# VHH binders against Uncharacterized protein C6orf62 (C6orf62): the designs that were tried, part 5

Target 1, 229 residues: Uncharacterized protein C6orf62 (C6orf62), of Homo sapiens (Human) (q9gzu0)
Amino acid sequence: MGDPNSRKKQALNRLRAQLRKKKESLADQFDFKMYIAFVFKEKKKKSALFEVSEVIPVMTNNYEENILKGVRDSSYSLESSLELLQKDVVQLHAPRYQSMRRDVIGCTQEMDFILWPRNDIEKIVCLLFSRWKESDEPFRPVQAKFEFHHGDYEKQFLHVLSRKDKTGIVVNNPNQSVFLFIDRQHLQTPKNKATIFKLCSICLYLPQEQLTHWAVGTIEDHLRPYMPE

## First folded at step 13 (VHH)

Design w4 (from v3 with S31D S56I)
Fold by OpenDDE, look of step 20:
Structure w4 (fold): chain B 229 residues (1-229), chain A 124 residues (1-124)
Amino acid sequence: as target 1 above (229 residues)
Amino acid sequence: QVQLQESGGGLVQAGGSLRLSCAASGFTFSDYYMGWYRQAPGKEREFVAWITDSGITYYADSVKGRFTISRDNAKNTVYLQMNSLKPEDTAVYYCARGGDTVTELPWEDYFDYWGQGTQVTVSS
């Protein structure tokens, strides 16, 4: 008979398997908060910080088609995709955002969502917090790093730009933890038409085993580096 | 008639700075993308930077962190602040207006009007 820890792990695995069959996720047992920071290359420029209105957990089996699409688009390798598909991963979707910056007059929310053409962004940082459902405990930071550097998604944008028939663009960071759902739009001015890539939504990929891995600190502690003075 | 006139070019030592200006006329300046290109002797014209009507900027990798494109719609002028200049930055710099077609790579095809250019020479 395995040690108590082994038994617990096995029990958890069984539970996960059952939930998977029911198209449920262990993530359903958690409440989530998510923040998105657009970090600018200019250090003096404060990050644009957004709060996600709702985090939606989705099981990995529900996004297989999107992953394969990414492979077809040469966004990432088939091998890495297969590895991802084999993992017990939960998707945390962030479909809507709310700006936390009240002081920047004139920054249209719309401009903050345009990812290309622009090169003033260094990286996108997502901060994920969670707690057990029905718990009165404060949200805890999930011990995972979610970053997407400008160079990485720009490369993918340029690749897609060369392909006229592409709709529903998804780009991901190298470690496939952050997925950006992108809308290709033609920005119309009275005299110009330009292609832009607008961020529609973000999805974080987290192994379910990491759902209970929390770092120390409060939400405020972790947001502090990205908050306006 | 659409007119673009560059100014601010000259001779500068390596590590120095220049600010180029492009005065535009003959169109509603605020409605158009503006850009800078450069052409060195014996080389093809290459993209440097462009700015949207809303002020979004894009730069060539070779000038990122050193050059800044900006615009003043009240003055119908687009600027190129060039810092930390290198000998390889030596070229004729051209101001360009965005065209009416959808921009795709290469971006050069998107721009429909060009200035006469201003010479920038960076000495070692």
Scores: ipSAE 0.012, ipTM 0.263, lowest interface PAE 8.0, mean pLDDT 80
Fold by ESMFold2, look of step 20:
Structure w4 (fold): chain B 229 residues (1-229), chain A 124 residues (1-124)
Amino acid sequence: as target 1 above (229 residues)
Amino acid sequence: QVQLQESGGGLVQAGGSLRLSCAASGFTFSDYYMGWYRQAPGKEREFVAWITDSGITYYADSVKGRFTISRDNAKNTVYLQMNSLKPEDTAVYYCARGGDTVTELPWEDYFDYWGQGTQVTVSS
């Protein structure tokens, strides 16, 4: 038995064997908290910050059944995302959120945030925290970055504008760790017909082993840059 | 008082070139996406090209490699350089302002304005 990484690998392998006997994933052994910040380009303006009300883990072996079930057609972004299909990854879905305003307790809603046409957002940041299920320990930040910059999703939306028959799309950031599920709406106004793209859910994509790799700090420490004052 | 004024349309032979201009007024031009759409007789308006405030350009497949959109924020003007024109490019071309992406206005204010159009006719 090794004193360096060998004992850690053996412990992880024993856990994986136990989970395989129960047909469970490593992700099923964790509680999650996730926050979504829409970061504005104007430095004086604090982010719009939301807490995800339910984080739903889905294994990649259900990828095509679960992700595509609600999507009428594949998109170009989804085609590029099929190259990421791996046997040991987890998808963490965030379909509903609530504002971080403390005076609106228990008010949750379907994610409904207009991403385009607008030019005031710099990026979307997802903050993921985990702990072992049924533990007394506090949540710790997962050591991974989940950012989707405005320019990266705007390019994909502009491509979709030329397609008349698509209403739902999925787009991903360059390192393919954040997936946005988008609803395309056509609205008629007294002046013109216009198209908007609304965010209806976010999915984080990471190897399951990262769920035990934590950064330092508390939830408050990591939320502070995005909190309103 | 948003105004979009297209110009530069006309009659041109197949294989020829035209440059469309759209002069904008009544808003902060540099904060908005700008684009071109076209409408052939009996057809729905269709996307031609967009240029964002971030400088990203995108084109319909039918015009890629032949058309170039650009903007001059100092002159409040968006351009469409149209090369290698085909009879299929015959249409009324409309300048369009993308929705207001700088403000946090209610969602009904995200919709936008169109110019009056300029006729482009490509003869064989």
Scores: ipSAE 0.005, ipTM 0.242, lowest interface PAE 11.4, mean pLDDT 73

Design w6 (from v6 with G98W)
Fold by ESMFold2, look of step 20:
Structure w6 (fold): chain B 229 residues (1-229), chain A 124 residues (1-124)
Amino acid sequence: as target 1 above (229 residues)
Amino acid sequence: QVQLQESGGGLVQAGGSLRLSCAASGFTFSDYYMGWYRQAPGKEREFVAWITDSGSTYYADSVKGRFTISRDNAKNTVYLQMNSLKPEDTAVYYCARWGDTAMETPWEDYFDYWGQGTQVTVSS
């Protein structure tokens, strides 16, 4: 008899094989909820917390390319390529989000999303929850962490600015789990315009096998550090 | 002709302080963001500090709380005050002009100019 993790892995592998036969993704079997917290450096300042209106899952299907590249490079055998199939990622797109604070509803529109120039944010934290689709179960936190520290994205903004890019910008955190879609905007002031970088949307990259791994606790338990007291 | 000339580098013991200066000419200094970058031997150049045309400042995590960037638009000079220096701060420090902050100037017209660099060496 295997341990519980071995039984779950075997069940997951059988599901993946079935889904490949039907050209369906594992992500299509889940409902998602996502929240975005902007954590401020000042300890007494409460996080700005947002609920994502619609989480759009897209399964990145690049396992064939990874297998071909690895075999062409003589890096691994075809049997080890099956393990790569289980490492494909799910893209979880968050194109729109709404403030969870009643006192900032009238002040939320796009000004809360300015990421540069400013120095009061410590990090961006995304909280991801899921459940099997059409289940009556409560949403549970996915066992993964999504953080993007201010210093990491500021460095990338300065680099992008030096390279004279004109259009939309994508930056990622060091472990490549959080992707920020950024637009350069000009704010008009009484004297002139100022250049800012504004957050348009967020995408999370989650390894496929993490879809079935949940941490303990409720949404409320995991939101509490970011909620007003 | 855009010119950036750094000065104020040198040898200092750990825990000490240095103040770098960068004299700028050949452009309208008050319209531009200015910054400091550094490059240690065998490493890629890394961001240290940035100051906007309006005086807003930004710092790399490794120097925050220890370094202060400032500018004097009347003297066309940007400064980097470096306190509590560590051996890890040893590098050539470069003054840089980054981007054009005029709203009518496209990003593609930004001209990146770098100074010659000034050596900072922090003894253990």
Scores: ipSAE 0.005, ipTM 0.137, lowest interface PAE 12.3, mean pLDDT 72
Fold by OpenDDE, look of step 20:
Structure w6 (fold): chain B 229 residues (1-229), chain A 124 residues (1-124)
Amino acid sequence: as target 1 above (229 residues)
Amino acid sequence: QVQLQESGGGLVQAGGSLRLSCAASGFTFSDYYMGWYRQAPGKEREFVAWITDSGSTYYADSVKGRFTISRDNAKNTVYLQMNSLKPEDTAVYYCARWGDTAMETPWEDYFDYWGQGTQVTVSS
């Protein structure tokens, strides 16, 4: 009788196979929590930490049209997109998020975040936690790195600026694990006129096989580096 | 104290060129986005160009291909090379710093420091 770990793996594989047949995602068997940290270049400045209101898991196949639209809009290459579509990847959508900072008035509400033009952000970090549905177990950190560095999304923003017809913009980090949905806005005051990019939502891409790959530690342990002292 | 001082403006004929300079002081110049704006008489101030701390540039459509923004961090100076000038380019040109932003900061406050401006006049 195989090692308990082997049995669990086999059971999981069977479940995956069944879900594939039913066109269901393994992700549907999990509850998710997600946090977003905007890490600033200035080390003395504490990160801006947000909690995602709801994480929505979606299989990539369900968003084929959107992905292809992104290709048409030259947000990403066709080749990379096709590769992504062929992968058994789950999309974890974060449509809304709110600040965890209690000390800042007005930041307790759901808000869009201005990403550009600004140079004070080093990177965006997303922390993903999950547990089996109907489990009383605590959320566990998913062992995946979700980072989007400022330089990488800025390059894409600048490229999009040359295009006049784009309002909704999607940018992604080099490894295509973090997607940012961006609105371009032209703002005008009596004193100023500016083009800005606002973050509307985030989507994480995770191979389904990694859904059960957990790191050690609690949510608090993993948030600690980004929390205000 | 943060200071921005523009120079290089003047009168030029259509088709001519000017190079504006903005000398910055009172802050770590290399850490900030810098930009140029302009305001013509009776018109609102409008964006001309930005340059990031890494040297990436963005231009208004009206000046794209004609103007070049650059910076010299060693000199704490941002430049605006203006070529193929047109009468419609006539304006007071302002140097601006894109300041530190916070989530609660209104976008209109992102432009935290401005120079006094330099007059550019393009004659037909």
Scores: ipSAE 0.019, ipTM 0.396, lowest interface PAE 6.1, mean pLDDT 80
Fold by OpenDDE, look of step 13:
Parts: structure tokens; C-alpha cells; sequence
Structure w6 (fold): chain B 229 residues (1-229), chain A 124 residues (1-124)
């Protein structure tokens, strides 16, 4: 008789197999929380932390066309994209997020975040937490790394900048774990015309097998490095 | 105090080359995007090229393939190598720095510092 852990693993695998046959996602059995931290290059500058209003798990790639468009625009490789699309990956969509700033009264509104042009961002960090549905257990940190370094998305921005009238821009990190949906806007400043890239939404890609891979600690423990004073 | 000083401009014949330099001081140069703009007489200032802190570059279509932007962080200098110059390239060329973008004010001007400019004249 296998150890209890082995039995649990086997049970989970059976569940996954059943869900696959039904074209359902194991992710549908979880509740999710997600936070987005913008980490600045200056160490003394506190990170901008946002809480996602709702995390939407999707098994089917609803953004396949956008991803492929990015490939056509040479933002990332076709081979990598095809591989990703064929994987048993859950998409965790973060369509809306709000600031967790405590120093601003009423800062509860949904905000778009400007990613470019600016010099002060080092990286974007997404923190994902989950628990079984209908469980009274606390949310647990998902043991996955979701980071997007500024150098990686800036390169892609500059590439897209040369193209006319592009909407629905998608950029991804090298690991293809984080996809940023970007809105391109043209602004008229007193001095010049400028283009900005605003973050509209984020999508995390997580292998379905990793849905039950949890780290230790509470939400508070993991947010502490990014929390505003 | 932040300072940007352009040099290297002058008179050149069509088909010729020039190399512009912009010496920066008063800030951590390596942390900032740097760029070049130009303004011809009677025209609006237009973008020429940008280089990020990581070295990624972008060019206006009008200069793509002819101009090269680069930077030397050790010297706090950004360069613009201009090849195959045309009379249409005649303008005052300005060095610029990108500033930080405020989170609350997306309309804020992020062009925080400019040089005085250097004249480039291309004769036919």
C-alpha cells in the first residue's frame, strides 16, 4: 500500500485525466488570489503593489490569436509559442487590479499602469495563491516564479513601436510564464507627441501539474517585501 | 545638476558622415534611456533614435539603416553615428533624457532634460 502522499498523487492524476477527457481544468477546483508588484531599481523606493480583483482560470487558449500575432511581429519565437500552446497549461487571467497603497485615501480604483517610457522599473513580479474550493483553509502560495524583467519587455516594446496602429499588444517573458497585454496610446504633451505603453491585463501560464505545488507561508509573509509602509 | 551637452555637428556634403556626441552629467547615466531628436527650420521637432539602459535601440523610419545610436556608460556619453547623410537631415540635433513616469499622471511630460543642440547641415 503506497504511502499517503503517493495515494494522494495518484488520486490527483486520476482526476486530471478525467478532467482532460471532459476538456475541463483542474484549476476550476481552486480559488485564486493574485498580486502584482512593480519592483523599482532604486532600493529605497517601495514597490507598487496591486491586488487582482478576480483571477480567471482558463484551460483553453482564448488568446491564441494574439500570441500568434506576437510571433508574427517577431516578439517571440514561433517554436516556443507552439510548444506552449500544446502544453497542458492553465491560463490565469488578471483582467483588473487595484492599488494596495495605504497612503492614498480612496486608492481603491482600478488602475492602468504605465510600463513605458520609464526608467525606474526593474521587474514585474506576480504572486499567485490558491486553495481548494469550498475549503476553509487559508490561501497557499503557489510554488512558481512569475517575473518579468524590464529589459525583456522593453526590447519588445521598441520593436512594436516601429509598427503602425498596433492594438492588443502581447509581450511575454523568456520563460513564457507571464504574458502582458499592452495598450498603446499616443499622447500629446506640451513639448512633443509621445507614445506610451500601458499594462491592461496580465496572464500567468502555469502547468496544470503545478497547481498543487505550494510553498510555505501566508499571503502576508510573501507580500511583506512588496508591501507599502 | 543634470546637464546634457551635444557636440560633433557641422557642415557635410551629401553622402557624408558625422558622429554626434552627448556628454551627460549630474545623474546616474547608466540608469536612463537616452535619445536624439532633431528640428529642421520651420518644422516640428522629430524623433531620431533612442537607446535604453539595457542597450536596446529604436530608430525613426527616416534614418533607419543610416544612423546608429550607441552609448558608453563609462564616459557618460551617448553617440549618434550618421552615415549617408542627406540634405533632408539638416537640422539642429538635440540630446534628450527620459525621466521617470509618475504613476498618477500618465500625461506628465517624461522628457525631463534636453541639450542645447548641435547644428548639422548637409549640402547637396
Amino acid sequence: as target 1 above (229 residues)
Amino acid sequence: QVQLQESGGGLVQAGGSLRLSCAASGFTFSDYYMGWYRQAPGKEREFVAWITDSGSTYYADSVKGRFTISRDNAKNTVYLQMNSLKPEDTAVYYCARWGDTAMETPWEDYFDYWGQGTQVTVSS
Scores: ipSAE 0.017, ipTM 0.346, lowest interface PAE 6.3, mean pLDDT 80
Fold by ESMFold2, look of step 15:
Structure w6 (fold): chain B 229 residues (1-229), chain A 124 residues (1-124)
Amino acid sequence: as target 1 above (229 residues)
Amino acid sequence: QVQLQESGGGLVQAGGSLRLSCAASGFTFSDYYMGWYRQAPGKEREFVAWITDSGSTYYADSVKGRFTISRDNAKNTVYLQMNSLKPEDTAVYYCARWGDTAMETPWEDYFDYWGQGTQVTVSS
């Protein structure tokens, strides 16, 4: 009982019980900030970095069917996917963003980023920060990794190319923490006729117990590797 | 200087096979997606096949199961194996390089270099 970590865990569990009685989630007690970096393979090329204009938390199992389809259509193990579905998770949706480039006037826009076919992106990195709602505390980085490497989403795009009946698709990274909402478009130009996959939004899956686990450092510290010059 | 040179075209009887080659120079070939397009007389240029830098492939519906795209990164060459050829496959076939793109690049400029083409004629 006098162990500080045990005392904090017991306090957290009491809060969770109270929120459940009120039909509220733990996530409703937090503010979020999210940044998205598209990291290029060429090391001299700085990332395309964006700030999400509003992070929308949702408590739902809306993606259960898509996760099960992902197991059927990809290399994920059924056991690992079922373990994720059993967890109490927050879905953090990021439908709109603005560029953080210094030479661009920042305007919030719908996501409109072509992910395939292209060969210059190494990975997508999402940087998530949180704080207790209504606190004056600065945002702190959530202790979780949100990375989706190009090879992992390209494999899934190539599998869905034979499935002409889908216009909107959702793909996820191997540890099922990053979900990409993709619009499949057929484009025709004088130069080519092509199918492209365009990113429309990103959703992060975060177990609710992670909401109170923060890494060290400020937003600036964590953005610096991706910041445009 | 980026150069793409197609070869291997010619006249072939329906049901026959041809293999096209595209020799590439002037860039790091293994870093780029490569593709084949074709243009029949009086028609717009149309997509045939792509191959990614890692070797994954994508095909137009009209050629799937009959054509195979491949690459040899040691020889900087892309191939198109065409089997079960039909008269409607008659066209000039072009090799193309998928270009580097930034987020703001217009999508219609994603292919940045094209070869001069090689004629394939399939007789009945």
Scores: ipSAE 0.006, ipTM 0.272, lowest interface PAE 10.0, mean pLDDT 75

